# VH-VL binders against q9umr5: the designs that were tried, part 466

Target 1, 268 residues: q9umr5
Amino acid sequence: SYKPVIVVHGLFDSSYSFRHLLEYINETHPGTVVTVLDLFDGRESLRPLWEQVQGFREAVVPIMAKAPQGVHLICYSQGGLVCRALLSVMDDHNVDSFISLSSPQMGQYGDTDYLKWLFPTSMRSNLYRICYSPWGQEFSICNYWHDPHHDDLYLNASSFLALINGERDHPNATVWRKNFLRVGHLVLIGGPDDGVITPWQSSFFGFYDANETVLEMEEQLVYLRDSFGLKTLLARGAIVRCPMAGISHTAWHSNRTLYETCIEPWLS
Short names: E, the ipSAE of ESMFold2; O, the ipSAE of OpenDDE; V2, 0.75 times the mean of E and O plus 0.25 times the DockQ between their complexes.

## First folded at step 22 (VH-VL)

Design xi3 (framework fv_acimtamig; at its last look DockQ between E and O 0.01; V2 from the best seeds 0.00; counts 0 for: pae E 11.8 > 2, placed apart)
Fold by OpenDDE, look of step 22:
Structure xi3 (fold): chain C 268 residues (1-268), chain A 123 residues (1-123), chain B 106 residues (1-106)
Amino acid sequence: as target 1 above (268 residues)
Amino acid sequence: QVQLVQSGAEVKKPGESLKVSCKASGYTFTSYYMHWVRQAPGQGLEWMGIINPSGGDTDYAQKFQGRVTMTRDTSTSTVYMELSSLRSEDTAVYYCARVGVPYSDYPWSFDYWGQGTLVTVSS
Amino acid sequence: SYVLTQPSSVSVAPGQTATISCGGHNIGDKDVHWYQQRPGQSPVLVIYEDSERPSGIPERFSGSNSGNTATLTISGTQAMDEADYYCQVWDTRTYVFGGGTKLTVL
């Protein structure tokens, strides 16, 4: 039998967004028990990510307990960060494949219609004034806002991304690294035509330097220092990178070719 | 400002197909889902379906499954709705309506509507 | 299928408060949206997510939702408020509209 699949949605999503993914899994892996977690749907997805991590943890623990052979995680967009944090705080998870589906794993720094909608008077260049305030950190989108021009503010004010990355010292860094390294495979999915994740390389732990030049995962301090285990995972062949062009952000979970190429191989 | 401008009124015969267009302006076309809703004369509103920003994903009301096709053209910022095998009961004003939140098909409100397109089906 | 029930018509004198109900099983657990449609015009969103007003909508429009009933309230009703009003929800991969309520300002 196939291992159970747990799906975690992104910003402003619900289980409805994954109707095609469910169909694909059912067709190619019949009998798979797929659970799309309907937690923090819609506007509730704006709540602090640590709150979301706790909620999702409560939901996945029973599922994992019933699956001694392991489970797969498919985590979309913002959900990918939730899942990474989840695997960092859980010392007894049994995740075989962690599939990060177009997630801003290294943060977000882009002008998108999300910003226009949430912060009508702000651009990405001045959003640090909001996001790195105590008030701003109460919103999920600010929890992974990564301004390359205000690195000091990011390192000191980010209450989520900087911590799970091990970029700021904290007492749980060693344990979180150990926990995260329990994952069998880390599957990173994203692409240049996403249109939302900015830069799109963030889905592969790439990100801007101070000159807004995109550096790859291997050039990042978090990798070089192995602060949460990326270097270790890569060394043991546990990281899979699956870039795909021609896919917009809202299509990652509803594209058959993407599914067959980047997701399906890791569900067996 | 956001505007949705639809194609003009049409007269059709039973068995034919209709295709209504909805041209969007005043916002980022590729960031918002679009709905189609119709209204028969003197009747209420009826949801027909939804199409995602890229046009690659649609979901139709069960009543119209197999008969309706929604598409969109990014180059012209236009959404299309085609309904085949027309019947007299398909006589209605057809509306395009935008989802109120970007990049999401969560059941948000429809915040902007087209002016409507009257399609009359008669023998 | 999920059904929303509205009264066919409601009448109110100018300056008085109009109340339009929308009934549905456990509708209080759903987000309810309201649309106004004047004769010969397209629908206009007047209330979203039970009680929120879009920009440009007068404060005299308000909404509530609990139990099995959502309610649109128009205080200080004016002649221009005469229209059909529709409630809307989402249920099991479909969007459902109420039958509509014709509000007449006497």
Scores: ipSAE 0.837, ipTM 0.923, lowest interface PAE 0.7, mean pLDDT 96
Fold by ESMFold2, look of step 22:
Structure xi3 (fold): chain C 268 residues (1-268), chain A 123 residues (1-123), chain B 106 residues (1-106)
Amino acid sequence: as target 1 above (268 residues)
Amino acid sequence: QVQLVQSGAEVKKPGESLKVSCKASGYTFTSYYMHWVRQAPGQGLEWMGIINPSGGDTDYAQKFQGRVTMTRDTSTSTVYMELSSLRSEDTAVYYCARVGVPYSDYPWSFDYWGQGTLVTVSS
Amino acid sequence: SYVLTQPSSVSVAPGQTATISCGGHNIGDKDVHWYQQRPGQSPVLVIYEDSERPSGIPERFSGSNSGNTATLTISGTQAMDEADYYCQVWDTRTYVFGGGTKLTVL
C-alpha cells in the first residue's frame, strides 16, 4: 500500500538511467507503482526549463488524480528544478515527499563536460555573457546558471531560477509560495564528491557569495526573506538533509547505501 | 486558437450586483491565471484582481476588496466576476484577460483579452 | 502606489516615426509591456518585456526601457496604427497601467 513514486530525470538523461533505483524500490517496497517520466530525453533536456515544466505537469496530473492519498517525487539533478517549479505552479498537487537527488537548487557555477560540449569556447567566468542573454535563456543549463560575480545580471536575466526562488518580482510569487508549501517533506540529497554540481551545497540551497565562500541555506537571502517558503518548511520540521560522501554525479540513483539511507525512509 | 468570450452587456441600478462570465478555449484553462480589468467611459485601464483557475485562489485590488468575488468552473473553462453594491462610477467595460506564465509565448503580459462586457449603472 | 505617466496624445504624419513615453520611478528595473487599443476593441499586446514583439506584430513596432522612462517606437507609421496605447508593469501585488496615449496619424 505504498504511495506511487514519480521519477523525473536530469540533463542528457532518460528513463533507462533509473533501472537500479527501480530495482531497489521493488525489492524493499514491493507493489509500489513507480513511473519514470519519459519526456525531454537526451538532447531534449536542453529545452527551456519552463517548456519541460509544462510537459511534466501534463504527465503528472493523471497520476496524482488516481492517487488521492498522495504521491512521492524523486527528482534527479536538473529534474529537481523541474519538480520544484511543478510544486509552485500546481495548486492541487498532492506530493508528500519531494526527494531532490543532487539537484542544483540554488544554481550552478561550474565547468562541466556538458557545458564544454555545448559552449566549448566558454568557461564559468565568462559564460554569463551567453547565459544572461535572451538567446542563452533558451537553453536549460542557462536557466539555472548562477554567476556569483554578476548577481545584477543574474537577477535581471534569469527566466527561471531567479523567478522560482522569488529573487525577482513577479505577479505569481505569492501563489507559487503557497503551492510549494503544500509539500509534506523536502528531502535534500547531495555530497562533496558529486563532481558536477558546483558548489555541491547548491543541492542543499547553499551557494557562493561574491568571494566564492559557500553560505549555507539559512544564510541565503531567499531563506531569510522566506521568499518561496524555505524558512516556513524548516520551522515545520519538513526539511530533511541527507548528505553522503563518495558518490559521483551519475551514481546517485545506482547506489544502494544512498537509497537505503536517504531515499527509502521517505517512500511511505 | 486562444479565445476569451464574455457574457453580454448589462444595465443595472445602483445597489444591485453584476456577474460577468468569461469562457476560455484553445489552451489548458488551469495553466494560466485569469484577470479582470475594467475601463470607465473615456478612461484608462484599471486592474481589479486575479484568479487561479486551478485551485480558485484569488487576489483583489484594494479598491474592490469586500465588493468583488471571482470564481471559476473548470468543467466549462469559465471564470466569473461578481461586483456588489454597484454605483454609477462602476459603469465601465469589464474585460477578462490572461497573463502569460513564465513558460508561455509572452511571459508576464496580458497576452489575450476578452471582447469586453459593457455594464451601465443608472436609474 | 506605483504610477505610470503617459502623454495624453501624440500626432505624427504617415511614414514618420512615433514615440510614446511611459514614465515611472526606476521603471528601467521593471519589465514593461505595451498594448494597442483601437476604438471599440479590446487591447492587443504589441510589445512585451520592454522590447520583444509578439508573433504577428510588424517590425516597425519596437520598445526600450532605461532609467525612469520606457518608450514605444513605431517607425513608418501607418493610418492603421491610429489607436490608444497603454504601458503596463507589475508592482508588488498589483498590475499598473499607464493613463494611455492617443496616437493620431494625420
Scores: ipSAE 0.006, ipTM 0.465, lowest interface PAE 11.8, mean pLDDT 89
ESMFold2 (binder alone), look of step 22: mean pLDDT 91; pTM 0.922

Design xi4 (framework fv_acimtamig; at its last read DockQ between E and O 0.91; V2 from the best seeds 0.92)
Fold by ESMFold2, fold request of step 25:
Structure xi4 (fold): chain C 268 residues (1-268), chain A 123 residues (1-123), chain B 106 residues (1-106)
Amino acid sequence: as target 1 above (268 residues)
Amino acid sequence: QVQLVQSGAEVKKPGESLKVSCKASGYTFTSYYMHWVRQAPGQGLEWMGIINPAGGDTDYAQKFQGRVTMTRDTSTSTVYMELSSLRSEDTAVYYCARVGVPYSDYPWGFDYWGQGTLVTVSS
Amino acid sequence: SYVLTQPSSVSVAPGQTATISCGGHNIGDKEVHWYQQRPGQSPVLVIYEDSNRPSGIPERFSGSNSGNTATLTISGTQAMDEADYYCQVWDSRTYVFGGGTKLTVL
């Protein structure tokens, strides 16, 4: 039989967003128990990510308890950051595959329609004024905003991303790294035609340097210092990178070829 | 600024198909899901389905499953709705409608509506 | 299938408060949107997510939703408010609309 699958949605989403993904899983893995968590739906997805992590933690505990052999996570966009934080804060998680579906794992620096909707008078060059304030950090998108030109502000103001990346010292860093490393596989999915995740390599733990040159995962300080376990996990052979061109941000969970290539093999 | 301009009224016979276009302007076409809603004369509103212009994926209301097809052309910023095997009860004004939140198929309210396309089905 | 029930019509004198109900089983657990439709025109969103007004909608429009009833309230009703009003929810992967209420201002 197949391990249960838990799905965590992204910004402005609900369980409805995964209707095609659920059909694909039912077709290829009949009998799999799939739970798409309807928490922080729609506008509630703007709540601080630590608040969302706490709520999702409470929801996944009984699912994991009923599946002592393990579960899989499929976590889309903003939801991939929620899931990575879950892996760090839960001493008792039993996640085998963590499937990160076009998630801004190293942050976001995009002039997207999200930015226009949320902050209509801002651009990526000046959003740091809002996001790197205590008020701004009460909004989820600011929790992973990563302005490469104001890295000192990012490192000091980030209430979420800088902490789960181990970029700022905190008393739980060692325990969080230990917990994260209990995952069986980290499956990273994304691609150059996403159009929202900026740079798209953030889905693979790549990001801009100060000149907006993309440094890949293995060139990042958090990898080189093994701050939260990426270097260890890669050396263990547990990181799977599955890039795919031609997929827009809202189509990752509705593309059958993507599912068959990047997701299906990991739903043991 | 946001505009949804639909094709003109049509008269159809039972058994034929209708195809209504909705041309979008004033925003990034692929950033917003598009919906179709119809209204029979003197009746209320009825949701028909949704299309993602970015990927072309769709979901249809159960009543129309098997008869409705929604497509898009990103080069002209146009969505299309086709309804086949027409019956007299398909006489309605057909609307395209857009939500106000980008990249989202969450069940928001519809902030923008096309002008409507009257399709009359009579023998 | 989920059903929304609205009165067929509501009449109100100018300046009076109009209330339009939208009945549904446990509708208080759903987000309710309201539309105004003038004859021969497209619907216009006047309330979203139970009680919020879009930009440009007068403050005299308000909404509430609890239990089995959602309500659209128009305070200080004006002749220009004469229109059909529809409630809308999402249920079971589909949008559902009420049958509509014709508001007459006499």
Scores: ipSAE 0.895, ipTM 0.938, lowest interface PAE 0.6, mean pLDDT 95
Fold by OpenDDE, fold request of step 25:
Structure xi4 (fold): chain C 268 residues (1-268), chain A 123 residues (1-123), chain B 106 residues (1-106)
Amino acid sequence: as target 1 above (268 residues)
Amino acid sequence: QVQLVQSGAEVKKPGESLKVSCKASGYTFTSYYMHWVRQAPGQGLEWMGIINPAGGDTDYAQKFQGRVTMTRDTSTSTVYMELSSLRSEDTAVYYCARVGVPYSDYPWGFDYWGQGTLVTVSS
Amino acid sequence: SYVLTQPSSVSVAPGQTATISCGGHNIGDKEVHWYQQRPGQSPVLVIYEDSNRPSGIPERFSGSNSGNTATLTISGTQAMDEADYYCQVWDSRTYVFGGGTKLTVL
């Protein structure tokens, strides 16, 4: 039998967003118990990510308990960060495959229509003034805002991404790393035509340096220092990278070819 | 400014198909989902379905399953709604309407509407 | 199927407060949107998520939602407010509209 699949949505989404994914899974892996968590839907997805992590944790714990053989996580966009944090704080999770579906794993720094809608008068170059303020950190989008030109502010003010990355020292860093390393496989999915995740390489733990040159995962300090276990995971062959072109951000969960190529192989 | 401009009125016979277009401008076409809603003469609003202009994926109201097809052309920022096997009861004004939040198919309010397209089905 | 019930018509004198109800089972647990449709025009979103006004919508428009009834309130009603008003909710993977209420300004 197939292991249960837990799905976590992204910003402004709900379980409805995964109607096609659910169809794909049911067709290709009949009998799979798929739980799309309807928490923090719509505007509530703007709540602080740690709050979301706690809520989703409460939902996944009983699911994991009923699945001693393990579960798979499919986490889309903002949900990918929520899931990574979940796996970091849970010392007893049993996740076989963690599928990060077009998630800004190393943060976000782009002018998107999200910003136009949320902060109509702000561009990415000035958003640090909002996002790295105490009130800004009360919004999920700011919890993973990563301004490469204001690294000090990011490191000191980011209450979420900097912590789960181990970029800022904290007393739980060692434990969180240990917990995250319990994953069987980390499947990273994204692509150059996403249009939202900026840079798109963030889905693969790449990101801008101070000159906005994109560096790959292996060049990142978090990798070099193995601050949350990326280097260790890569060394043991636990990281899978599945880039795909021609897919927009809102289509990652609703593209059959993408599903068959990047998601389906990890649902056994 | 956001604008949704629909194609002109049509007269159809029973059994034929209608195809209404909705051209979007004033915003990033692929960033917002689009709904289709119709209104029979003197009647209320009826939801027909939703399309993602970015990926082309759709979801239709059960009533129209098998008879409605929504498509998009990103090069022209246009969404299309085709309804086949027309009946007299399909006489209505058809509207395209944008979801009010970007990159989301959550049930937000429809913040912008086309001017409507009257389609009359008669023998 | 989920059903939204609206009164067929409401009449008010200019300057008075108009109240339009939208009834639905546990509608308070749903997010209600309201649309205004003037004769011969397209619908216009006037309230979203129970009580929020889009930009450009006058402050005299307000909304509430609790229990089994959502309510659209128009204070200081003006002649231009004469229109059909529709409530809307999401249910079971479909959008449901109320039957509409004709607001007449006497």
Scores: ipSAE 0.945, ipTM 0.966, lowest interface PAE 0.4, mean pLDDT 97
ESMFold2, look of step 22: ipSAE 0.850; ipTM 0.918
ESMFold2 (binder alone), look of step 22: mean pLDDT 92; pTM 0.937
OpenDDE, look of step 22: ipSAE 0.914; ipTM 0.951
ESMFold2, look of step 23: ipSAE 0.855; ipTM 0.920
ESMFold2 (binder alone), look of step 23: mean pLDDT 92; pTM 0.938
OpenDDE, look of step 23: ipSAE 0.937; ipTM 0.962
ESMFold2, look of step 24: ipSAE 0.863; ipTM 0.925
ESMFold2 (binder alone), look of step 24: mean pLDDT 92; pTM 0.938
OpenDDE, look of step 24: ipSAE 0.936; ipTM 0.962
ESMFold2, fold request of step 25: ipSAE 0.873, 0.874; ipTM 0.928, 0.930
ESMFold2 (binder alone), fold request of step 25: mean pLDDT 92, 92, 92; pTM 0.938, 0.935, 0.938
OpenDDE, fold request of step 25: ipSAE 0.931, 0.945; ipTM 0.961, 0.966
ESMFold2, last read: ipSAE 0.889, 0.881, 0.884; ipTM 0.937, 0.932, 0.934
ESMFold2 (binder alone), last read: mean pLDDT 92, 92, 92; pTM 0.938, 0.936, 0.936
OpenDDE, last read: ipSAE 0.944, 0.944, 0.932; ipTM 0.966, 0.966, 0.961

Design yi1 (framework fv_nofazinlimab; at its last look DockQ between E and O 0.84; V2 from the best seeds 0.80)
Fold by ESMFold2, look of step 22:
Structure yi1 (fold): chain C 268 residues (1-268), chain A 123 residues (1-123), chain B 112 residues (1-112)
Amino acid sequence: as target 1 above (268 residues)
Amino acid sequence: QVQLVQSGAEVKKPGSSVKVSCKASGGTFSDYAISWVRQAPGQGLEYLGEIIPMFHTRNYNEKFKGRVTITADKSTSTAYMELSSLRSEDTAVYYCARTKYDILEGFSDFDYWGQGTMVTVSS
Amino acid sequence: DVVMTQSPLSLPVTLGQPASISCRSSQSLVWSKGNTWLNWFQQRPGQSPRRLIYKVSNRDSGVPDRFSGSGSGTDFTLKISRVEAEDVGVYYCMQGTHEPYTFGQGTKLEIK
């Protein structure tokens, strides 16, 4: 039978957002136990990501314990950052496929309607003043804000992303890398028409340099130094890249072709 | 000027459903969350759920066991709340209200309310 | 669900005298480290609720300065320094820190 699937939602989400994904899984993998974690719903998705990681960790433990053969994670948008942190902090995770569904894995730097919605008096060029402060770090979107023009501030102030990327020293770096490397496959999904994740290549561990030129995953220092295991995973053939054009940010979990192409093959 | 205008009063039979509308004006509809709150006669206020058009997401109070459905139509700047399997206990005034999520200034919950829609459930 | 408990539920006051309404939550309303999403609403007879206070102590535009809010953690207070006839109605506290949002049961203020 099929491994259980755990779904971790994104900003302002709830289980309703994944109804089509659940239908697709049921049709192609009948009998699969799928759990959309009902934590940090709606407004609570703005809580600090470490607080969310702690709560999601507590929720996944019993599910993983009941499935010793392993589980799969499907993690959408900021949920993919929660899931990557889970893989690092859990000594005992048994995740086979980690499916990162349009997640800002290297951070976010964009003047999107979403930014205007949460920061109506700010622009991406000055948001570092808010996000790289103790005030801003109380909110999840600032936990992965990555201003390529203020890299020193990012490296010093980020309470989440710089840590899970191994860009700032911390006492658990070796243990987190070891834990992350226990994942079976890392499936990276995203595309140029997402409209929210900026740059969209963040979903593939790409990101801007200081000139806003996108450097791909293999050009990033975190990859080259193998700070949390990306180079090792790629060398094992454990990283799957599945880009797809024509999908907006809110449609990744409700597109049948995307599911069949990028998700279905990994739900063993 | 921001304004939330709701549809008129409804009288319904037990077991049926009701759909209440909330039309927003004086602002950009997608800039806010729209929430629904009800008040039974002589009783307090009870939150039903909200819709966030920008993120295409809905969040419901579990108490309603999937009986509530909240939708939005951006082209008409209108949110809808549908409550199914009506019982006499669902007799209440149903309000829509809005929230602005502003990280710098803090959340501005229910800064504007609709006029309310009386829903009466009787056999 | 976070339970919000108001006291008193009925508050007769003499015109021109102060009034005080207590609101207690079953768990802390502090968002992570600093923010507290505690609101106060007034509902005059026959009207929709109107927000008076947000974020514990911030008065909304057009709310008279005789209204003030205070408190922290789980204990909050709405004060009216000098009650006027127009203040008659029911007052609700509401928390927005935890889903689902919850209201106190209401305090009916009336002039003796």
Scores: ipSAE 0.783, ipTM 0.880, lowest interface PAE 1.0, mean pLDDT 92
Fold by OpenDDE, look of step 22:
Structure yi1 (fold): chain C 268 residues (1-268), chain A 123 residues (1-123), chain B 112 residues (1-112)
Amino acid sequence: as target 1 above (268 residues)
Amino acid sequence: QVQLVQSGAEVKKPGSSVKVSCKASGGTFSDYAISWVRQAPGQGLEYLGEIIPMFHTRNYNEKFKGRVTITADKSTSTAYMELSSLRSEDTAVYYCARTKYDILEGFSDFDYWGQGTMVTVSS
Amino acid sequence: DVVMTQSPLSLPVTLGQPASISCRSSQSLVWSKGNTWLNWFQQRPGQSPRRLIYKVSNRDSGVPDRFSGSGSGTDFTLKISRVEAEDVGVYYCMQGTHEPYTFGQGTKLEIK
């Protein structure tokens, strides 16, 4: 039998967004138990990510317990960060494939329609004033805001991304790294036509330097220092990068070609 | 000024479906979320669900999951609410309402309402 | 779901006298400091609901200053300093902090 699949949604999402994905899985892997977690749906997805991590942990623990052979995680957009954190704090998870579906793994610094929608009176250039305040950190979108021009504020004020990345020292860094390294495969999915994840390379742990030049995963300090295990995972062949063009952000979970190319191979 | 104009009254048989429309004007449709609320005769208000056209996301009250479908057409600035497997208990006035999301100012819920659409379910 | 409990459910008032409606939530409606999404709506006979107050104490444009909202955490109050004939209708509190959004039972304000 196929291993159970757990799906974690993105910002303002719910299980409804994954109806096509469920169909694809059912067709190609019949009998697979797929659970789309309807937690923190809608505006609740704006809650601090650590709160979400706790909630999702409570939901996945029973599922994992009933699946001794392991489970697969498909985590979309903001959900990818939730899942990475989840795997970092769980010392007994049994995740075979962690599929990060167009997630801002290295953070967000986009001046997109989504940003303007949430911050109608602000630009990305001044959003650091909001996001790196106690007020801003109460919202999930600010928990992974990564301003390359204000690295000091990011490192000191980010209550989520900087911690799970091991960019700021904390007493759980070693343990979190150990836990995360329990994953069988890390499948990174994203693409240049996403339109929301900015830069789109963030889905592959690439990100801006201080000059807004995009550097690849291997050039990032978190990789070079192996702060949460990326270097180790890559060395043992556990990281899969699956870029795809022509897919907008809201279509990653409903594209058949993407599914067959980037998701399906890791559900067996 | 902002207006939400809904479709006309409906009379339906049990087991059938109804689809109500809500056309928005006087603002930018994609900047807001559209929610649906119903009110049975002489009763209070009940939230059904929400659509955020910008994000193409929909959120439903679990009480109605499986029966309610909310859609939107940005080109016509129109939201739709479809309720299937109608029961007599679904007899109510159905309202659409607008919500503004702003992290700085907070969520502005239901600042404008449609005029309501009476849906009667009877055999 | 968060349960919103209003009291009283029926509110007969003499013209010119003050009125007060209580709304209690089953859990805190505080999101973060300064963010509590509690709204008050007025529904006159035969009309759609109209928002009066948002975020506990902010009046919508066009709402007379005789209406005021207050409260915190789980306890909220709508006050009308001097009730007028046009105030007849049903008033609802509504929370937007937790999914799904929920309303109070409504308070029917009538003139004695």
Scores: ipSAE 0.785, ipTM 0.904, lowest interface PAE 0.7, mean pLDDT 95
ESMFold2 (binder alone), look of step 22: mean pLDDT 90; pTM 0.928

